VH-VL binders against q8ixk2r445to577. Designs and how they scored, part 355

Target 1, 133 residues: q8ixk2r445to577
Amino acid sequence: FFGMLQNKGLTDYCFDYNPPDENQIVGHQVILYLCHGMGQNQFFEYTSQKEIRYNTHQPEGCIAVEAGMDTLIMHLCEETAPENQKFILQEDGSLFHEQSKKCVQAARKESSDSFVPLLRDCTNSDHQKWFFK
Key: E = the ipSAE of ESMFold2; O = the ipSAE of OpenDDE; V2 = 0.75 times the mean of E and O plus 0.25 times the DockQ between their complexes.

## First folded at step 17 (VH-VL)

Design w77 (framework fv_axatilimab; at its last look DockQ between E and O 0.85; V2 from the best seeds 0.81)
Fold by OpenDDE, look of step 17:
Structure w77 (fold): chain C 133 residues (1-133), chain A 120 residues (1-120), chain B 107 residues (1-107)
Amino acid sequence: as target 1 above (133 residues)
Amino acid sequence: EVTLKESGPALVKPTQTLTLTCTFSGFSLSTYGMGVGWIRQPPGKALEWLANIYWDDDKYYNPSLKNRLTISKDTSKNQVVLTMTNMDPVDTATYYCARLKYGDYYFDYWGQGTMVTVSS
Amino acid sequence: DIQMTQSPSSLSASVGDRVTITCRASQDIHKYLAWYQQKPGKAPKLLIYDASELQSGVPSRFSGSGSGTDYTLTISSLQPEDFATYYCQQDYDWPYTFGGGTKVEIK
């Protein structure tokens, strides 16, 4: 699967990554932004290694969750996907992070107008449902 | 079992400061993602959110009342305190504290509420 | 602020009836909506969150639906203990706001 990764509940919002430096794409947080289908910022790929790849640049980036965190951070992809980069996109649309055993949920960041994908206890909420478009 | 309980004066004079304490159990504000909020309800009227405080001491206030509200926590005592200055009869209401989680800004557990009457 | 318009303000129903309560937001709140039940002299009780997710322990006769600006709480078969006031709440934007409430009374 590839393309825009869109949330079912927070309609018209997609995974978005816009690093300050396109030549150094790791270390920043993945956010949610209005789906626009323009450029590379919203293009992701779900691989057979259970990675969510940001592959518009070389080297390729893979979404990871750092220990003790609930945010999605861009790391470099590895030949063998590390445990903190493994996600299961279920048939029901849930995006399950294997290491934390939590699900990715579209959430508002504090009182800002920003939305972010966060790890939360898994529910059947549409805010935890994702699909590629 | 999660429980919350509000305590404070039942009667406050106009212009005085209201101090309410929320004592809770079954969860901790040392736990990542945990928060406690205050909501009030005038007699026979709808609910109004007042303020939230989270495990990391991050605080949020209703903009319409922000200049009058202060929220704080004592994690060791499992307590959250709300102060509201310059009380007016219009502030007469049942005040609730309730639990919420960061990212999920609905309230899953509530205290029984404490009625506060502002009168001279 | 986001305004939550709840309708009706009150309704009369009988045990066994299907009851529907509506909540309309002044803007799209993207299913960030909760429903509460409040009985006289008691605190609100969470019933539904994220528009359609049933809170643990809540009877399955309660359900929530909707998207965008329009949301609905449904009680499929009203029980004696369901006579209460119901409130919606949006948690999409600060400050979080509640609807005006719907009182469900016995017919």
Scores: ipSAE 0.906, ipTM 0.954, lowest interface PAE 0.5, mean pLDDT 96
Fold by ESMFold2, look of step 17:
Structure w77 (fold): chain C 133 residues (1-133), chain A 120 residues (1-120), chain B 107 residues (1-107)
Amino acid sequence: as target 1 above (133 residues)
Amino acid sequence: EVTLKESGPALVKPTQTLTLTCTFSGFSLSTYGMGVGWIRQPPGKALEWLANIYWDDDKYYNPSLKNRLTISKDTSKNQVVLTMTNMDPVDTATYYCARLKYGDYYFDYWGQGTMVTVSS
Amino acid sequence: DIQMTQSPSSLSASVGDRVTITCRASQDIHKYLAWYQQKPGKAPKLLIYDASELQSGVPSRFSGSGSGTDYTLTISSLQPEDFATYYCQQDYDWPYTFGGGTKVEIK
């Protein structure tokens, strides 16, 4: 799949990546932002290796979660996808992180206008359901 | 088992500063994402959120309380402290501490509460 | 601040009845809604989070539903131990706010 990855429960919000320096795409957190389709910050590819790629830039970024953490951060993609970069987008819309056995959930940053994707124990919550637009 | 318990004075005079301590067990504020919040309930009235503090020492306050609140933690003692200045009879309530996780701003375990009466 | 309006303010029902309590938010809260049970003289107990997810240890007769501004808590078969006041809480935006409560009394 390729496009904007939208949350079902937090309606009209999409994965968004806007690093402070467009030439340093590694190490920053993926956020959720109002879906707009303008520019390229909200376009991701879900690959056959189970990666979520930010491929509007070279070298390409792949979303990862480091061991013991719950935030989604950008790493460089590798020839063979590392385990911490593997996600399963299931038929019910859940986005499952294989290494941690957790699901991606839409959450607000405390006392902020910003939302972020975070790993949580898997539930049937619409905040854990995602689809490409 | 997760438990929380509030302690502090049952009676304070108007204008005094209230200090409440939450002592908890079964979890630690050294654990990534963990937090403790304070909520109060005036007799017979709805609950009101006051403040949250998290593992990383980030602190968040209800804006309506005009900077009267200070929250702090001592992770080694499993304690969170709430200070509220310039107490008024309208602040008479049961005060609860409760656990939450960052990102999930509902409270899954609550202390028994401590009643604080503000009167002359 | 997001205002949460509960209805009814109180109700009486018989053991075995289906009871529905409603909560309306002053704006779309995107299913960021929790329900609590509070028995007299006790702390609140979390029942439901994310509008419809049942907290561990809560009997399955409790369920939650809704979207947008309108949410419901349902008790499918009221039991004597369900006498309590029920509160909704939005956790969509700060300050997190609670409804005024619904007292449920067993006839």
Scores: ipSAE 0.679, ipTM 0.895, lowest interface PAE 1.5, mean pLDDT 92
ESMFold2 (binder alone), look of step 17: mean pLDDT 92; pTM 0.934
OpenDDE, second read of step 17: ipSAE 0.893; ipTM 0.952

Design w78 (framework fv_axatilimab; at its last look DockQ between E and O 0.91; V2 from the best seeds 0.85)
Fold by OpenDDE, look of step 17:
Structure w78 (fold): chain C 133 residues (1-133), chain A 120 residues (1-120), chain B 107 residues (1-107)
Amino acid sequence: as target 1 above (133 residues)
Amino acid sequence: EVTLKESGPALVKPTQTLTLTCTFSGFSLSTYGMGVGWIRQPPGKALEWLANIYWDDDRYYNPSLKNRLTISKDTSKNQVVLTMTNMDPVDTATYYCARLRYGDYYFDYWGQGTMVTVSS
Amino acid sequence: DIQMTQSPSSLSASVGDRVTITCRASQDIHKYLAWYQQKPGKAPKLLIYDASELQSGVPSRFSGSGSGTDYTLTISSLQPEDFATYYCQQDYDWPYTFGGGTKVEIK
């Protein structure tokens, strides 16, 4: 699967990554933004290694969750996907993070005009359902 | 078990400052993502959100009351304090503290509330 | 600010009745809506969040639905303990705002 990763509940919002330096793509938080399909900021790939890959740049980035955190941060992809980079996109649309045993949920940033994907206990909320478009 | 309890004066004079304390258990504001908010409800009326504070000491206020509100926390005591200046009879209400989590801006556990009457 | 309008403001029903309460937001809130139940002299109790997710411990006779600006709380079969005032709340944008409430009274 590849393309825009769109949320079902937060309609018309997609995974978005726009690092300040295109030559240094790691270390920043993945956010949610209106789906526009323009550029490379919203193009992601779900791989056979269960990665959510940001492969518009070299080296390629993979979404990871750092210990003790609930935000999605861009790391470098590795030959063998580390445990903190493994996600399962379920048939029901849920995006399950294997290491934390939590699901990715679309949430608003506090007092912000933006939204972010956060790890939460898995529910049937449409805010936790995602699909590639 | 998560519990919260409000404490403070039941009566405040106009122009005085209201200080309310929320004492909670079953969770900690040292835990990432945890937050506590205040909500008030005038007698027979709807609910109004006042302020939130989070584990990282980030604070948010209702814009209509921002200049009158201060929220703070003492993590070691599991307490959150709300101060509201220049109280007026229109501020007469039951004041609640409640738990919330960053990114989930609904309140899943509430205190019993404390009635505050503003009168001369 | 986002205005939340509940309807009706009050209704009378009997035990066993199907009860429907509506909440309309002044703009699209993308299912960031919670429902609370409040009994006289008590604090509000969270029933539903994310428009349709039932809070733990809440009876299955409660359900929430809706999208965009229009949301509904449904009690499939009203029980004696369900007579109360219900509030919706949006958590889409600051400041968080509540509906005016719907009082469910015994007929």
Scores: ipSAE 0.898, ipTM 0.951, lowest interface PAE 0.5, mean pLDDT 95
Fold by ESMFold2, look of step 17:
Structure w78 (fold): chain C 133 residues (1-133), chain A 120 residues (1-120), chain B 107 residues (1-107)
Amino acid sequence: as target 1 above (133 residues)
Amino acid sequence: EVTLKESGPALVKPTQTLTLTCTFSGFSLSTYGMGVGWIRQPPGKALEWLANIYWDDDRYYNPSLKNRLTISKDTSKNQVVLTMTNMDPVDTATYYCARLRYGDYYFDYWGQGTMVTVSS
Amino acid sequence: DIQMTQSPSSLSASVGDRVTITCRASQDIHKYLAWYQQKPGKAPKLLIYDASELQSGVPSRFSGSGSGTDYTLTISSLQPEDFATYYCQQDYDWPYTFGGGTKVEIK
């Protein structure tokens, strides 16, 4: 799948990556932002290796979750997807992180205008449902 | 089992500083994502959120009360402390501490509450 | 601040009745809504989170629904233990605000 990865519950919000330094895309947190479809910040590819890939840059970025954390961070893609970069987008819209056995949920950063995707125990909440558009 | 319990004075005079302690068990603020918040309820009235503190020591306050509130924790003692300055009779309420997780700003376990009366 | 308006402020019901309580937010809260039950002299108890997700240990006769600004708590068949005051709370934006409550009394 290609395009904007949108949340069902937090309506009209999409995965967005806007690193402070355009020349260093690794190590920054993925956010959720109002879907607009302009520029390159909101276009992601879900690959056959179960990656969520930010491929508008070279080298390409892949979303990862570091051990013991629940935030989604940009790492470099690898030839074979590491376990911490594998997500299953299920038919019901849940986005399952294989290594942690948790689902991606839309949440607000405390006392901030920003929303973020983060890992939580899987539920049937619409905040854990995602789709490409 | 998760439990929380509030402790502090039952009576405070106007202008004094209130200090409340939340002692909890069955979870730890060393656990990633865990937090404790404070909520108050004036007699017969709705609940009002006051402040949250998290495992990483990040602290957040209701903007209408931010200049009066301080929240802190001692993770090794499973304690959270709320301080509220310049108390006024309108601050008379039952004060609760409760558990939450970062990102989920609702409270799944509550203490029994402690009634604080502010009067001369 | 997001204002939360509950309706009705009180109601009388009999055991076995279907009870419906409404909560309206002053703006779209994107299903970031919780419901609590509070009995006299007791702390609130979480029933529902994310508008419709049932908290563990809460009986299945409780359900939540809604989207946008309008949300509903339903008790499908009222039991003696359900006589209490119910509060909604939005957790979409700080400060997190609560509704004024709905007192459910014995008819």
Scores: ipSAE 0.762, ipTM 0.912, lowest interface PAE 1.1, mean pLDDT 92
ESMFold2 (binder alone), look of step 17: mean pLDDT 93; pTM 0.936
OpenDDE, second read of step 17: ipSAE 0.895; ipTM 0.951

Design w79 (framework fv_axatilimab; at its last look DockQ between E and O 0.87; V2 from the best seeds 0.83)
Fold by OpenDDE, second read of step 17:
Structure w79 (fold): chain C 133 residues (1-133), chain A 120 residues (1-120), chain B 107 residues (1-107)
Amino acid sequence: as target 1 above (133 residues)
Amino acid sequence: EVTLKESGPALVKPTQTLTLTCTFSGFSLNTYGMGVGWIRQPPGKALEWLANIYWDDDKYYNPSLKNRLTISKDTSKNQVVLTMTNMDPVDTATYYCARLRYGDYYFDYWGQGTMVTVSS
Amino acid sequence: DIQMTQSPSSLSASVGDRVTITCRASQDIHKYLAWYQQKPGKAPKLLIYDASELQSGVPSRFSGSGSGTDYTLTISSLQPEDFATYYCQQDYDWPYTFGGGTKVEIK
């Protein structure tokens, strides 16, 4: 699966990654933004290694969850996907993070009008449902 | 078991400051993502959100009342305090504290509420 | 501020009835909507969050649906303990706002 990763509940919002420096793509937080499909900021791939890959740049980035965190941070992809980069996109649309045993949920950013994907206990909320478009 | 309980004066004179304390158990404001909010309800009226405070001491206020509200926490005591200045009879209401979570912002556990009457 | 309009403001129903309460937001709140039940002299109780997620311990006769600006709380078969006032609340934007409430009374 590849393309825009769109949230079902927070309609018209997609995974978005826009690093300040195109030559240094790691270390920043993945956010949610209105789906526009422009440029390379909203193109992701779900791979056979269970990665959510940001592969519009080289080297390729993979979404990871750092220890103790609930945010999605871009790391470099590795030959063998590390545990903190493994996600299961389930048939029901839930995006399950294997290591934390939590699901990715579209949430409002605390102090802004923006939204972010966060790890939360898994529910059937449409805010935890995702699909590629 | 999660519990919250409001305490404070039942009667406040106009122009005075209301101080309410929420004492809770079953959770901690040291826990990442945890928050406590205040909501009030005038008799026979709808609910009105007042303020939130989170584990990291981040605070949010209803803009219509922001200048009058101060929220604080004492994590060691499992207490959240709300102060509201320049009270007016229109502020007569039952005041609730309730638990919420960062990123969700609905209130899953509520105190029983404390009725506050503003009268001379 | 986001305005939440509930309808009806009150309704009369009998035990066993199907009850539907509507909440309309002044703008799209993207399913960031909760429903509460409040009985006289008691605090509100969370029933549903994220428009359709049933809070733990809440009977399955309660359900929520909707998207965009329009949301619905449904009680499939009204029970005696369900006579109460129900409120919707949006948690999409600050300040969080509640609907005016819907009082479900016994017919």
Scores: ipSAE 0.899, ipTM 0.952, lowest interface PAE 0.5, mean pLDDT 95
Fold by ESMFold2, look of step 17:
Structure w79 (fold): chain C 133 residues (1-133), chain A 120 residues (1-120), chain B 107 residues (1-107)
Amino acid sequence: as target 1 above (133 residues)
Amino acid sequence: EVTLKESGPALVKPTQTLTLTCTFSGFSLNTYGMGVGWIRQPPGKALEWLANIYWDDDKYYNPSLKNRLTISKDTSKNQVVLTMTNMDPVDTATYYCARLRYGDYYFDYWGQGTMVTVSS
Amino acid sequence: DIQMTQSPSSLSASVGDRVTITCRASQDIHKYLAWYQQKPGKAPKLLIYDASELQSGVPSRFSGSGSGTDYTLTISSLQPEDFATYYCQQDYDWPYTFGGGTKVEIK
C-alpha cells in the first residue's frame, strides 16, 4: 500500500511527519494532520516487511515504537525490519504493533491543537481504524 | 477493584479556600498513562470538568477556572488534592474525583462525591 | 467551548419501551463522545465511549451511534433499573463539556 494513511474516526486526518529540521528526520514524533495530499509529509508506504515507511525523504524513515513507550517516532529503515518497526494493518482496519501487542489510536495531546497516533490496548473503536487513500 | 473517595469540608464560607482530597485504590499514578480528574455538579445541574493530573505530573485546568484551581498528587499515598480559591455561593456543588487515561478524556471510575455548600 | 445540547430534557417511558436520546455538539467532535447514567444521589456511571463502544459490564441493550455533530443513545428495551438521568460528554477538545441531561422517568 502507498498513500495517505487516514483515521476512520478522526475524519480527514492522516499520518503526517513534520520534523523541525528537514535535514534531521530521525527521532521526532509522527503526528496527525488534516489530509491534503500536497507536498511530501503525508505519503507513507506499508511494505511486505510490515513497515510504515516515510519514503519521500532519503534516507528513508520507518515508524518505530521504543520499548515501554506508546509514541510513534521516526527511525531509519534497515535492510531487515526490526521488531519495534513491525505493524500489521488488519482487514478490519486496526493497526497492530507486534512487539507491544497494542493498537494505534488517534488521540489529542491534551491542551494542544495537535493530534497524534498513540499505542493503546486494542479495542473496536473507530479511532483505532486506519486505511490508505 | 478500583475505588476513589473524596474528603473535605461540607461547609465553606464565601472567599475561603476549598481543599479536597481524593484517596484511591486499585490503581496507581506510577502507572504510565494513568490520571485523576475532578468534576463538579451543582444541585440539579449538569456536570462541569475542573482539572486533570497525570502520572508524569502534567496538570490541566478548565480555562474558565484556571486562576482559582490547583491540582497536585502524592503518588506514594494514592492521593490527589484539589484547591479552589475565593469560593462563592455559585460554587456550591457535589465534587467528584474520577479516573482517566491520557488520550481518553472520559472517566471510567468515579468516587461517591462530596457535597460542598458555600454559604455565610 | 463546545456546547452539547441534549434532547429531550425529560421523557416518560414504560418498561420494555425503546428509548432514544439525542446529543448535538456545536461543532464536529469526530466521535469523541461518551454517555453516562446517573441515579439520584449517586455518581455518574460510564456507559459508552468513542460514540459507540460499550463499557465493560454495561448491558447490551445500551447502544450508541452518530458522527459529526449528532449522536444518539438507545436503550432497546427499557428495564426498571434504567430510570435515571443520562448525560453525554465530548472529549474532543478542552474544556470537556457535558450535555444538560435527559431524565428518563416511569410512565
Scores: ipSAE 0.770, ipTM 0.914, lowest interface PAE 1.1, mean pLDDT 92
ESMFold2 (binder alone), look of step 17: mean pLDDT 93; pTM 0.932
OpenDDE, look of step 17: ipSAE 0.863; ipTM 0.941

Design w80 (framework fv_axatilimab; at its last look DockQ between E and O 0.88; V2 from the best seeds 0.83)
Fold by OpenDDE, look of step 17:
Structure w80 (fold): chain C 133 residues (1-133), chain A 120 residues (1-120), chain B 107 residues (1-107)
Amino acid sequence: as target 1 above (133 residues)
Amino acid sequence: EVTLKESGPALVKPTQTLTLTCTFSGFSLSRYGMGVGWIRQPPGKALEWLANIYWDDDKYYNPSLKNRLTISKDTSKNQVVLTMTNMDPVDTATYYCARLRYGDYYFDYWGQGTMVTVSS
Amino acid sequence: DIQMTQSPSSLSASVGDRVTITCRASQDIHKYLAWYQQKPGKAPKLLIYDASELQSGVPSRFSGSGSGTDYTLTISSLQPEDFATYYCQQDYDWPYTFGGGTKVEIK
C-alpha cells in the first residue's frame, strides 16, 4: 500500500512530513495535515517489513516510536526493520504499533491548530482508522 | 481507582480571590500525557471549561477568563490548584476538577464538585 | 469559539422508550465529540467519546453517532436510572465548549 495515509474520523487529514532540511530527514515528528496530494510530504508506503516508509528521499525514512514516547518520529530505515518501526495496518483500518501494543490515533495538538498521530490504547474510534488513498 | 475531590471555601466575597484545590488519586501528574482540568456549572445552567494543566506544567485557560485564572500543580501531593481573582456573583457555580489526557480532551473522571457562592 | 447547539432542551419519556438527543456544532468538529450524563447534585459522567465510542462501564443501550456538525446520542430503551441531563462537548478546538444540555424527564 502506498499514497496518502488518511484518517477516517478526522476527515480529509493525512499523514504529513515536512522536514526543515530535505537532506536531513530524521528526528522530526510526523503530523497530520489536510490531504492535498501535492508534493511528496504526504506520500507514504506500507512495506512487507511492516514499515511506514517515507521513501521520497535517500536514504529513506521510516516512522518510529521512541522509548517512552507516544509520537511518531522519522528515523532512517534499516535493512531489517527494528521493533520500534513495525506497524500492522489491520483490515479494519486500525494501525497497530507492535512494540507498544497501541494504536495510532489522530489527535489535536493542543498548543496549535495542527493535528498529530499519537499512540493510544486501541479502540474502535474512527480516529484510529486509516486508509491509503 | 481514579478519584478526584475539590476543596475550598463555599463562600467568597465579591472582588476576592477564589482558591480551589483538587486532590486526586489513582493516577499521577508525573505520568506523561496526564492532565487535570477545571469545569464550572452555575446553578441550573450548562458546563463551562475553565483551565487545564498537564504533566509537563503546560497550562491552558478559557480565553474569556484567562486574565483571572491561574492553574498550578503539586505532583508530589497529587494536587492541582485553581485561583480565580475578582470574583463576582455571576461566578457562583459548582466547580469541578476532572482528569483528561493530552490528545483526548474529554474528561473521563470527575470530582463530586464544590459549590462556591459569591455574595457580600 | 465553537458553539454547540443541543436539542431538545428537555423531553419527557417513559421507561422502554427510544430517546434521541441531537447536538449540532457551529463548524465541522470531525467526531471530536463527547457525551455526558449528569444526575441532580452529581458530577457529569462520561458516556461517549470520539462521537461513537462507549466509555467503559456504560450500558450498551447508549450509543453515539454522527459526523461533521451533527451528532446524536441514542438511548435504545430508556431505563429508570437514565432520567438525567445530558451534555455534549466538543474537543476539536479551544476553548472546549459544551452544549446547553437536554433534560430527560419521566413522562
Scores: ipSAE 0.894, ipTM 0.950, lowest interface PAE 0.5, mean pLDDT 95
Fold by ESMFold2, look of step 17:
Structure w80 (fold): chain C 133 residues (1-133), chain A 120 residues (1-120), chain B 107 residues (1-107)
Amino acid sequence: as target 1 above (133 residues)
Amino acid sequence: EVTLKESGPALVKPTQTLTLTCTFSGFSLSRYGMGVGWIRQPPGKALEWLANIYWDDDKYYNPSLKNRLTISKDTSKNQVVLTMTNMDPVDTATYYCARLRYGDYYFDYWGQGTMVTVSS
Amino acid sequence: DIQMTQSPSSLSASVGDRVTITCRASQDIHKYLAWYQQKPGKAPKLLIYDASELQSGVPSRFSGSGSGTDYTLTISSLQPEDFATYYCQQDYDWPYTFGGGTKVEIK
């Protein structure tokens, strides 16, 4: 699938990536922002390798979660997807990170206007349900 | 088994600083994502959120009480401390500490609460 | 600040009754809503989070529903231990705010 990756519970919010330097797309956190589709910050591809790929830029970025962390961070995509970059988008809309055995949840950064995707124990919450549009 | 317990003075005078300690067990603030918050309830009134502190020492306060609140932790002692300056009789309430996780700003385990009366 | 309005402020019910309590937010809170039970002299106890998710150890007679600004707590068959005051809380935006409470009393 390709497009804007939206949250079911936090309505009208999409995955968004806006690195401060186009030559340093690695190491920054993915956020959630109001869906607008303007520019290229909100376009992602879910690949056959189970990657969530930011491919509107070269070299392409792939979302990862580092061991012991729950934040979604941009890494460079690799020829064969590393295990920490594999997410399973299930039929019920849950976005499962296989290495950690956790699900992606929409959450507010504390006392901030910003929302972020975070890993949490899997539940049936609509905040853990995602779809492409 | 997660438990929390509040301790501190039951009576303070107007203008004094209140210091409350939350001692907890069954979890640690060394663990990624864990937090403790403070909530108060005046007699017969609704609950009011005061402050949160997290494992990484990030701290957040209710804006309506800005500059009156300070929250801190001692992870090795499983303690969180709240101070509230310039106490006034309107601050008379039961004060609770409670556990939360970063990103989930609801409280899954609460202490028994401690009643604080502000009187001359 | 997001205002949370609970209704009714109190109600009387018998054991076995179905009880419904409502909570309305002053703006869309995107299902970031929790319900608590509080008995006299005791701390609140979490029942429901994310509008409809049942907290571990809470009896299945409790359920939550709603979206947007309107949310409901339902007790399908009231038990003697359910006589208490119930509060909603939004965790969508800071400061996190609570409803005024609904006291459920023995009829």
Scores: ipSAE 0.745, ipTM 0.907, lowest interface PAE 1.2, mean pLDDT 92
ESMFold2 (binder alone), look of step 17: mean pLDDT 92; pTM 0.936
OpenDDE, second read of step 17: ipSAE 0.889; ipTM 0.949

